VH-VL binders against Protein-tyrosine-phosphatase MKP1 (MKP1). Designs and how they scored, part 3

Target 1, 143 residues: Protein-tyrosine-phosphatase MKP1 (MKP1), of Arabidopsis thaliana (Mouse-ear cress) (q9c5s1r149to291)
Amino acid sequence: ECSKVADHIYVGGDAVAKDKSILKNNGITHILNCVGFICPEYFKSDFCYRSLWLQDSPSEDITSILYDVFDYFEDVREQSGRIFVHCCQGVSRSTSLVIAYLMWREGQSFDDAFQYVKSARGIADPNMGFACQLLQCQKRVHA

## First folded at step 4 (VH-VL; framework fv_unasnemab)

Design v22 (from v01 with heavy chain Y107A)
Fold by ESMFold2-Fast, scan of step 4:
Structure v22 (fold): chain C 143 residues (1-143), chain A 121 residues (1-121), chain B 107 residues (1-107)
Amino acid sequence: as target 1 above (143 residues)
Amino acid sequence: EVQLVESGGGLVQPGRSLRLSCTASGFTFGDYAMDWVRQAPGKGLEWVAEIRSKAYGGTTYYAESVKGRFTISRDDSKSIVYLQMNSLRTEDTALYYCTRERWLQYAFDYWGKGTTVTVSS
Amino acid sequence: DIQMTQSPSSVSASVGDRVTITCRASQSIRSYLNWYQQKPGKAPKLLIYAASSLQSGVPSRFSGSGSGTDFTLTISSLQPEDFASYFCQQSYSTPYTFGGGTKVEME
């Protein structure tokens, strides 16, 4: 399923990433592929792609790429576009990036942002390492 | 202060090989994609190759004119990007620039001064 | 491959003139268009990225506009240091491609 999390952000898995009709019907213009080592950029001529190589592992460092991801989400929003963010099942990797963005943009706590995303996509479940990294980001506040 | 310094250019015979290096400083090298862009004497700009950061798979991309002959690689511990050029042709004669790439826009925000490659008999 | 057609190939202008350079993509590239300036004997310098975003340190007399297939670089009041070549570049997909360039010359 293709879950709408914000006006410009949708989340799903590889089944949606392979379905051009679902993507077009939801007005998707941009795709963030979190699993470039598994999934290719299926419809390069139809959508603007950016790919990441994220392992769904507690040891994966997502903190180092967050500012790039936030910039991309903001660029899509400013273009009046819609981005589809995906990993293999839309459970951990893709949802973690979206949770981080909502924490940053809306000033939400990890718990609030996670519950918000989970209300839009019930299977959302960041792995323990990603959750810990986002909680650490939450406590580091800089003007 | 961001700096990119190219080296390794020179005069080389057709069919031979040459390796270009670009030493980067003033930024966290491993976070950025790096590219090579060339310019033949009196001509415009031609993109040659890209190598992405580890977070983006370290994937490489090439212009069709150099596929199978050129290889881009990087050493993040030394902050160096390389361009290995094999089976050189006279049309590869150009000034070769090393560039840093903005991730979101894939814009070349910093350029070195370039290193000259002349392929001639 | 996406083809970038840039016009004019050259323009003669005087200090204080408004100069416009056009770039056309063979297919929609949304806003993924960058502009570079190159002075004789120097490396190119990024002026504008994402069609209209001014690179840090670039004077406000430079501006970019457009989306989709048609883009324009404008220099509102040409200064002596602006006599140079200008190139557009699409960053929508690899292979990245440049326009043929526009040389802005003193008349």
Scores: ipSAE 0.035, ipTM 0.677, lowest interface PAE 6.7, mean pLDDT 89

Design v23 (from v01 with heavy chain Y107P)
Fold by ESMFold2-Fast, scan of step 4:
Structure v23 (fold): chain C 143 residues (1-143), chain A 121 residues (1-121), chain B 107 residues (1-107)
Amino acid sequence: as target 1 above (143 residues)
Amino acid sequence: EVQLVESGGGLVQPGRSLRLSCTASGFTFGDYAMDWVRQAPGKGLEWVAEIRSKAYGGTTYYAESVKGRFTISRDDSKSIVYLQMNSLRTEDTALYYCTRERWLQYPFDYWGKGTTVTVSS
Amino acid sequence: DIQMTQSPSSVSASVGDRVTITCRASQSIRSYLNWYQQKPGKAPKLLIYAASSLQSGVPSRFSGSGSGTDFTLTISSLQPEDFASYFCQQSYSTPYTFGGGTKVEME
């Protein structure tokens, strides 16, 4: 299932990442692969790729990569492109990056951004460590 | 001190093969993407190939002009990146640079002095 | 492929002059633009990355600006060691592409 989370952002798992037809049908131009150690860049000649090696672990530091990811999302948006963000199941890693982006771009709280993403993709469930990191980001902005 | 040392260049006939090597020192080689960039005599810079670190899938990318003929690979235990060049053409004549790519914003932050490849009959 | 158009192709200048070089991308590359200096017979050297970030060890007379499609490299007061060729490069998407270069020559 390829879930439209924002105008230019789609989220899914490995099953969608392997399916060129569904990616093309949704107008995808760019792919952010959060699990480079599990999934290859399946269609390098068809899409622009960026790959990350994110462990779905509470100890993984996502904060250090957030602004690079945001810059990539904004560039895709400015070009009227569409980005597909994926991990293995589209539950924690990919959804955490999208939640962070919505918090930053739209000024949403973590809870609001999470509920918004969850309404588009019911299985969205950031791990505890990612949730805590994003809540710390929220407190710095909204303190 | 970061050092990149290229080797393997030379004079070859069209249709032949050459393998270039780049030995890296002064940094944790396996953590970085590595690239090859070439410069034909009196011309500008042309990116040739990239190989990502294992942390980013070890994936490879090529310029259209070399796809199917060139293969980039790496040996992290020896801190070497290779460029296998097959079916060489006269237009492949250039000075070949090995470069290190930084993760954030992806600049080529260090370059070797290059190795010369001349393809001539 | 993203095309990089660099201008001018050459400029004649004297020590102490302000030199500006422009680079234009065929599509938005945000801040994924790098500037390199190449002296005759030498490998290129990174000067500026992320459009405006000065590489460690590079003199402060070098500065970069711009975002999206239009970028500028400025040398505020040209020194004898600055006579060289300069290249912009986008690192947003493979294939990575370079501008055609600008030769800064002694007049």
Scores: ipSAE 0.000, ipTM 0.530, lowest interface PAE 13.9, mean pLDDT 87

Design v24 (from v01 with heavy chain Y107D)
Fold by ESMFold2-Fast, scan of step 4:
Structure v24 (fold): chain C 143 residues (1-143), chain A 121 residues (1-121), chain B 107 residues (1-107)
Amino acid sequence: as target 1 above (143 residues)
Amino acid sequence: EVQLVESGGGLVQPGRSLRLSCTASGFTFGDYAMDWVRQAPGKGLEWVAEIRSKAYGGTTYYAESVKGRFTISRDDSKSIVYLQMNSLRTEDTALYYCTRERWLQYDFDYWGKGTTVTVSS
Amino acid sequence: DIQMTQSPSSVSASVGDRVTITCRASQSIRSYLNWYQQKPGKAPKLLIYAASSLQSGVPSRFSGSGSGTDFTLTISSLQPEDFASYFCQQSYSTPYTFGGGTKVEME
């Protein structure tokens, strides 16, 4: 399923990433591929691609890329584009980046942002390491 | 502050190999995608290859004209991007530029002066 | 692949003239178009990014416009240092492609 989590952000897995019709029907202009080492950029001529190599592992450091990802989401929004963010299942990697963005942009707590994303995409479930990193980001802001 | 210095060009016979290097300074090299763009004598610009930063997959992309023959790579510890050119053809004769690509703006904001590759006997 | 068609291939102009260069993409690239200036013996220099954003340090006489498939670079009052070649480039999708270039020559 392709889940709309913000005006300009959609989340899904590899099944949606392979389906040009779903992507076109949702007005997608940009794709953030979180799993470039697994999934290719399927439709390069149709969409603007950026790829990350994120392991779905508690030891993966997502904090180092968060501001770059936020800048990209803001750039897409400012151009009236729509970005599809995906990993293999749309459960941990892609949802973690979107949760982080909502925390940053809307000033939401991790819990609020996570519940918001989960309400749009029921399978959203950041791995323990990602959740801990995002909670640490929250503590810095609110300390 | 930002400086890109290409090296490794020269005269080479068709079918041979050549390795170009581009040494970067003045910025956090590992944060940027790096590209090679070439220009044949008296002709326009042709994008050759891109390598994205490690955070953005470290993925590589190639122009169809060089795919399977050229390999772009990078060494972030040395701030160097490379272009390994195999099975060189006379039509690969060009000035080869190293460029820094901005991830957000999607442009080539800094270019080196280039290194000349001439494929001829 | 996205093909970029640039026109004219050359233009003869005098200092003070308004110069217009056009670039057309074979499909919509939204606003992902850059313009570069190249002087003889020199590397290209970024002038405009995102179709209309002026790069820091570039004189205000340069401007870009357009979106989708049709784009224009305008030099409002040509100066002696502007005699150069100009190239458009799409950054929407790899492979990135350049227009064929436009040489702005002294009349």
Scores: ipSAE 0.012, ipTM 0.628, lowest interface PAE 8.4, mean pLDDT 88

Design v26 (from v01 with heavy chain E101D)
Fold by ESMFold2-Fast, scan of step 4:
Structure v26 (fold): chain C 143 residues (1-143), chain A 121 residues (1-121), chain B 107 residues (1-107)
Amino acid sequence: as target 1 above (143 residues)
Amino acid sequence: EVQLVESGGGLVQPGRSLRLSCTASGFTFGDYAMDWVRQAPGKGLEWVAEIRSKAYGGTTYYAESVKGRFTISRDDSKSIVYLQMNSLRTEDTALYYCTRDRWLQYYFDYWGKGTTVTVSS
Amino acid sequence: DIQMTQSPSSVSASVGDRVTITCRASQSIRSYLNWYQQKPGKAPKLLIYAASSLQSGVPSRFSGSGSGTDFTLTISSLQPEDFASYFCQQSYSTPYTFGGGTKVEME
């Protein structure tokens, strides 16, 4: 399932990442692969790829890359592009980055951004460590 | 102030090895990808290799002309990126630049002054 | 690999002239194109990234435009310090590739 979370952001798992027709039909131009150590860049000639090596582990540090990811999402938007963000199943890693972006972009709390993403993609579920890091991001936004 | 200082260049015979180093300062080295770009005398720029930061897998990428002969590596504790050059050829003769790569945009915002490698008998 | 074709290979110009340099990619690279300036005996310097974004500290007379396969670097009013070589570079995918360069020489 390729879930539209924002005008320019779509989320999914490896099954969608392997399906060029679904990606093309949704107008995808850019792909952020959160699991470069598991999934290759399947269609390098068709899409612009950027890859992260994120473990779905509470100890993984996503905070250090958040502003880089936000800049990339904004760059895609400014180009009138559409980005597909994926991990293995589109549950924790990819959804955590999108939740963080919505918190930053819209000034939303973690809970509001998480529920918004969950309404578009029911399986969205950041791991405990990612949730804690996003709550720290919430404090920065509210400060 | 961001600084990149290359070293290790010199004159070597074809078939030999040479290791280049680039010492970085003035930024959080471990957060950036690092690249080597070379320039043969009187010629244009040729990208050689890149090593991503730990958050991006520490993955390495190479130009086809050097793949299998050159190895890029990094030591984040020392803020150094290396280029191990094996099986050197006369066409590897160039000024070798170390560059800092802004990962998601992939542009080289800072460059060192370069270190000269001459491969000749 | 993505091939970058840069033209012209050289251009003769006078101070105050408008100079344009073009770069063509063998496939669409969206806006992932950078421009660098290199003065004799010096390392390259980033001028423009993402096709049209001016790097901090670079004079406003430099501008970039284009998307997809065709890109242009413009110097609106050439200054003495602008006589240099210019290179485009695609950052869409590895291996990163540079154009052949354009030497801007005094007329």
Scores: ipSAE 0.126, ipTM 0.719, lowest interface PAE 5.1, mean pLDDT 89

Design v28 (from v01 with heavy chain E101H)
Fold by ESMFold2-Fast, scan of step 4:
Structure v28 (fold): chain C 143 residues (1-143), chain A 121 residues (1-121), chain B 107 residues (1-107)
Amino acid sequence: as target 1 above (143 residues)
Amino acid sequence: EVQLVESGGGLVQPGRSLRLSCTASGFTFGDYAMDWVRQAPGKGLEWVAEIRSKAYGGTTYYAESVKGRFTISRDDSKSIVYLQMNSLRTEDTALYYCTRHRWLQYYFDYWGKGTTVTVSS
Amino acid sequence: DIQMTQSPSSVSASVGDRVTITCRASQSIRSYLNWYQQKPGKAPKLLIYAASSLQSGVPSRFSGSGSGTDFTLTISSLQPEDFASYFCQQSYSTPYTFGGGTKVEME
């Protein structure tokens, strides 16, 4: 399932990442692959790729990469592009990055951003370590 | 002040090996992808190899002309990137530059002065 | 691989002239194009990134434009220090590829 979770952001798993037709039909121009150690950049001649090597583990540090991810999402938006963000199932890693972006971009709380993403993609479920890291980021977010 | 200092170049015979080093200072080395770009005498620029930061897989990429012969590696504790060059050919003769970029930015904002590699008999 | 075709190979110009250099990509690279300046015996210097963004410290007489496949670097009023070679580079996909370069020479 390819879920539209924001104006220019779509989320899915490896099944969608392998399907050039669904990516083209959704107008995708850019892909953020969160699982470069599992999934290759399938269609490099058709889409602009950026890859991360994130483990779906509470011990993985996502805070160190958040601003790089935000820069990439902003680059895509400024080019009037559409980005597909994926991990293996589109449950934890990819959704956590999108939740973080909405918190940063819209000034939303973790709960509000998470519910927003979950309303677009019902299986969204950040692991507890990612959730804790994002809640910690929330404590420092300016109004 | 950001600095990149290449070393290890020299005169070498075809078929031999050289190892280039690039020592970085003035920035958080581990956050950057590191690249080698070469320039043959009187010619244009040719990208050679890239190594991503650990957060982006530490993966390596090579130009087709050097695949199987060159190996890029890094030591984040020392802020050094290396280029191991095996089976050198005369067409590898060039000035070799070290440069950096953020994984998601893809422009080379700082370059070293280069180290010269001459492959001849 | 994405091929970058740069034109002209050389141009003779005088101080105060407007100079334009063109770069064409063999496929759309969106805005992932950079411009570098190289003076004899020196390392390349970043001038423009993301097609049109001026690098900090670079004089405003330099500007970049274009998207997709066609890009232009413009020097609005050539200065003595601008006599150099200029290279475009696509950063859309590895392998990164450079244009063949344009030498801006004094008339």
Scores: ipSAE 0.100, ipTM 0.735, lowest interface PAE 5.7, mean pLDDT 89

Design v29 (from v01 with heavy chain R102G)
Fold by ESMFold2-Fast, scan of step 4:
Structure v29 (fold): chain C 143 residues (1-143), chain A 121 residues (1-121), chain B 107 residues (1-107)
Amino acid sequence: as target 1 above (143 residues)
Amino acid sequence: EVQLVESGGGLVQPGRSLRLSCTASGFTFGDYAMDWVRQAPGKGLEWVAEIRSKAYGGTTYYAESVKGRFTISRDDSKSIVYLQMNSLRTEDTALYYCTREGWLQYYFDYWGKGTTVTVSS
Amino acid sequence: DIQMTQSPSSVSASVGDRVTITCRASQSIRSYLNWYQQKPGKAPKLLIYAASSLQSGVPSRFSGSGSGTDFTLTISSLQPEDFASYFCQQSYSTPYTFGGGTKVEME
């Protein structure tokens, strides 16, 4: 399932990432691949790619890449583009980055941003380590 | 402040190998993607290879003309990016620039002075 | 691969002239276009990124415009130090590709 979680942000898993028709039908222009060590950049000539190597592990450090991801999302928005953010199943890694972005951009708390994303994508469930990192960074991201 | 210094160029016969190095200073090297861009004598610019930072998987990309022959790599502890060039051809003759890649728009914001590679019999 | 066609190949101009250089992509690259200046014997320098964003330290007489497939670099009032070659570059997709260059030379 390709879930629209914001005006210019879509979330999904590998099944959507390898389906050019679904991506084109949703007007996707940019792709953030959170699992570069598993999924290749399937359609490089059709979309603008960024790839991250994020493991779905509580010990993975997502804090260090958050502002890079935010700037990429903002760049896509400023160009009137649409970004598809994916990991393997669209449950933890991709949804954690979108939750962080909404906290930063909209000034939302972690809980509010998480509930908002979960309303658009019911399977959204950041792992405990990611949730903890976002809670710890809440004042920094919100400020 | 930001400086990139290339080395390792020289005169070499077709079919041989060269290893180029680029030593970086004045910034947090490990946070940036690094690229090699070359320029044949009197000609334009040609992008050769890119290596992304560890946070972005250290993924490598190559121009079609060098795929299978060139390998880009990096040593973040030494702030060096390398270009291993195998099976060199006369058309690889160029000034090779090391560049730092701007993170958002993939622009080349800093360039070294270049190191010359001449492939000739 | 995305092909970048740059024109003109050369232009003769005088100090104070408005100079316009164009760059066309074989497919839409959004705003992922950068402009570089290269003086003889020197490394290229970034002038403009993201089609229209002026790099820090670059004089305001330089400006970029365009999106999609058609892009323009403008020098509003040419100065002596602006006689150089200029290159566009798409950064939308690898392999990144450059235009063939435009030499701005004295009349």
Scores: ipSAE 0.012, ipTM 0.635, lowest interface PAE 8.4, mean pLDDT 88

Design v30 (from v01 with heavy chain R102Y)
Fold by ESMFold2-Fast, scan of step 4:
Structure v30 (fold): chain C 143 residues (1-143), chain A 121 residues (1-121), chain B 107 residues (1-107)
Amino acid sequence: as target 1 above (143 residues)
Amino acid sequence: EVQLVESGGGLVQPGRSLRLSCTASGFTFGDYAMDWVRQAPGKGLEWVAEIRSKAYGGTTYYAESVKGRFTISRDDSKSIVYLQMNSLRTEDTALYYCTREYWLQYYFDYWGKGTTVTVSS
Amino acid sequence: DIQMTQSPSSVSASVGDRVTITCRASQSIRSYLNWYQQKPGKAPKLLIYAASSLQSGVPSRFSGSGSGTDFTLTISSLQPEDFASYFCQQSYSTPYTFGGGTKVEME
């Protein structure tokens, strides 16, 4: 399932990342591949790719890359593009980055942003380490 | 102050090898992708290779003209990026620039002064 | 590979002239195009990124426009220090490719 989680952001897994027709039908122009060590940039001539090597592990540091990811999402939005963000199943890694972006851009709490993403994509479930990192980010912003 | 200093260039015969180094200072080296761009005498610019930061997999990319012959690598503890050039050809003769790449738009915001490689018999 | 065709190869101009340089991509690259200036004996310098964004410290007489396949670099009022070579570069996909360059020469 290719889930629309914001005006210019779609989330899914590897099955959607491999399906050029689904990507084209949803008007995707850009792809953020969170699992470059598993999934290649399948359609380099058709989409603009950025790839990350994120492990779905509580010990993975997503905080250090958040502003790079936010810059990319904003760059795509400013170009009137649509970005597809994916990991293996679109459950933890890809959804965590989108939740962080909504927290930053909309000034939402982690819980509000997570509930919003979960309403668009029911399987969204950041691992506990990612959730803790995003809660720490919230504390710094809302303290 | 951001600085990139290339070294290792010289005159070599066809078929030989040469290793270029680029020492970076003035920024957090490990956070940036690094590239090599070359310019043949009196000609335009040709992108040669890229190595991404470890957060982006440390992945490497090459121009078709150098694939299988050149290897880009980095040592983040020393802030050095390398270009190992094997099976050199006369058409590899160029000034080789080390560049820092901004990951979002993949532009080259800082360039070294370059090191000259001449491949001639 | 994405081919970048740059025109003209050279242009003769006088101080105060408006100079335009064009760059065409063999396929759509959206706004992922950068412009560089190179003076004789020196390394290239970034002027414009993302087709139209001016790099910090670059004079406002430089501007970029375009999207998709057709792009333009404009120098609104040429200054003596602007006589140089200019190169476009697509950053949409590896391998990154440069245009052939445009030499802006004194008339």
Scores: ipSAE 0.029, ipTM 0.666, lowest interface PAE 6.2, mean pLDDT 88

Design v31 (from v01 with heavy chain R102P)
Fold by ESMFold2-Fast, scan of step 4:
Structure v31 (fold): chain C 143 residues (1-143), chain A 121 residues (1-121), chain B 107 residues (1-107)
Amino acid sequence: as target 1 above (143 residues)
Amino acid sequence: EVQLVESGGGLVQPGRSLRLSCTASGFTFGDYAMDWVRQAPGKGLEWVAEIRSKAYGGTTYYAESVKGRFTISRDDSKSIVYLQMNSLRTEDTALYYCTREPWLQYYFDYWGKGTTVTVSS
Amino acid sequence: DIQMTQSPSSVSASVGDRVTITCRASQSIRSYLNWYQQKPGKAPKLLIYAASSLQSGVPSRFSGSGSGTDFTLTISSLQPEDFASYFCQQSYSTPYTFGGGTKVEME
C-alpha cells in the first residue's frame, strides 16, 4: 500500500518500490530507499534516488543521518517534487525518518508526528531504539 | 479499579517550594504517561507537565508558565508521580489534578480528585 | 501555542434538548481533539477522544465531529445528569491546551 503521509511524502514497502505504475500514478519524482543492501534502485532512469543502509534494529543510529535526510526532503519539496520513502514493509525504518522530518519541519512532538503518520499508514511502528532516539530529539531540557 | 490520589497541597508564601505527589493503583503504572493539570478557582483547565513512560525514554514536557520552576518526576517502584514546584507565584494558586495518559493515545482517561495549592502572603 | 476557542461560554437548556458546543483551533490539529465533562466540585471526566471516539461507559447521546480546526460536541437529548461544564482539549502538540469551557445550565 502506498500511503500519502504529508504533502510531498509517500511511504510504502518493497512491493510499491517495484511497481513503476503505482509510483508514476502518485506523481513520484524522487525515491529514498532505506534498504539499499536489500532493494536496488529499480528505476534509475525514471526517478531520482538516494539509498541508505538502515538495519531495523534498536542499535542502529538514525540520529546521525537525520539532517541529511531532511535536506533531501526539502530539496524535493523546493523542486515541487514528491518523494517515496520505503523500506521492506514500510513499518519502522521509512516511517521513523518521516516522523523525524515532521517533528523538525512542523515543530511537532514525536508522539504527535507518530500519530499523524499512523493515521495515514496504520502499520507504522518505529522500533524501540528509533522511538527513543526521536524522543531525545524532542527532549525538553530543565532550566 | 483505577485510582489516583494527590497529596502535598497547602498554603505557601510566594517564592517558597512545595512538592505534590500522586499515588496510583489498579493498573501497571510504568506503562503510562502521567500528567499534571491545574484549575485556578473559578477558571478553566491548564495543562502543566507530562512525564512519559520509562520504556519510551521517560521524557518530560512543561507549560511555558512553569518551565524552569517546576519539575515532574516518577518512581515506578512506588507507583508515584511527583511535581516539585519552586519559586511559587500567586498565579500558581489552583487545584492540581494528576491524570493518566495511555501511551500514544493523547487523552487523559482518569483523573484524581486534586490537591489544592494556595500561594498567598 | 495552539489556542482553543470554545463557544458558547454558557447555554441554558431543558431536558430533552439537543445541545451543540463548538471548539475552534488556531491551527490544524487534525483529529487530536478531546472533550471532557466536569461537574461542580468534581474532577473532569473524558467523554470523547480523537474528535469522534466515544469513551467506554459514556452514553451514546454524546457525539463528537470535526477535523482540522472546527469541532463540535453534540448531546442529542439532554438528561438531568448532563448539566455540567464541558471542555475541549487539543493533544496535537505540547503544550496541550484547553478551551475556555461551556457551562450547560438548566433554563
Scores: ipSAE 0.000, ipTM 0.515, lowest interface PAE 16.1, mean pLDDT 86

Design v32 (from v01 with heavy chain L104R)
Fold by ESMFold2-Fast, scan of step 4:
Structure v32 (fold): chain C 143 residues (1-143), chain A 121 residues (1-121), chain B 107 residues (1-107)
Amino acid sequence: as target 1 above (143 residues)
Amino acid sequence: EVQLVESGGGLVQPGRSLRLSCTASGFTFGDYAMDWVRQAPGKGLEWVAEIRSKAYGGTTYYAESVKGRFTISRDDSKSIVYLQMNSLRTEDTALYYCTRERWRQYYFDYWGKGTTVTVSS
Amino acid sequence: DIQMTQSPSSVSASVGDRVTITCRASQSIRSYLNWYQQKPGKAPKLLIYAASSLQSGVPSRFSGSGSGTDFTLTISSLQPEDFASYFCQQSYSTPYTFGGGTKVEME
């Protein structure tokens, strides 16, 4: 399932990432591949790709890449594009980055941003380590 | 210190094959993505191919001009990255550089001296 | 593919001069822009990465600026060893693409 979680942001798993028809039908122009070590950039001539190598592990450091990801999402928005963000299942890695973006962009708390993403994509469930990192980011921004 | 040494270049006829090698030393080879970049005589730089570390799936990427003809591969036990070039064309004539790719900002921090490939009758 | 347009193609300068080279991307690449120096018969050498970060060992007279689509490499006071070709490169998306190069020549 390709879930629209914001005006310019869509989330899914590898099944959608492999389906050119679904991506084109949703008007996708850019793809953020969170699992470059598992999934290749399937359609490089059709979409603009950015790949990350994120493990779905509580010990993975997502904090160090957040502002690079936010800049990419903002670039897509400014170009009137649509970005598809994916990992293997669209549950933890991809949803964590989108939650972080909404926290930063809209000034939302972690809980509010997570509830919003979950309302658009019911299976969204950041792992404990990612949730902890995002809560620490919230404290730093709102200190 | 980091060193990259290319080899395998030479003169070949159109339609033939050639295999380039790049031997790395001075760093933990298996942790890095490796790339090939070429430069035609008197021209600018053109990115050719990338191979990621095995820990990150060993995924390969190619420029459209070489897709289906060139294959990048690596042997981490020997610290070597390869470029197998098939169905060579005159426009593949270039100096071929091996480069190490730095994670996160994706820049080429070390380059070898290059190996020359000439495709001519 | 992201097209990189570099200007000028060549510039004649004297030691002590301030030299600026520009690079324009056909779409926004954020700060994923690198600058390389190449001397005749030599491999390229990294000078600047992430648009403005100076590579270790590179003299402070080199600086990079810009974001999005427009980028500049500046050499504040040209030295004899700086006569070379310079290339920008975007690393935002594959295929990675290079600018056409700028040759900095002695006047």
Scores: ipSAE 0.000, ipTM 0.532, lowest interface PAE 14.6, mean pLDDT 87

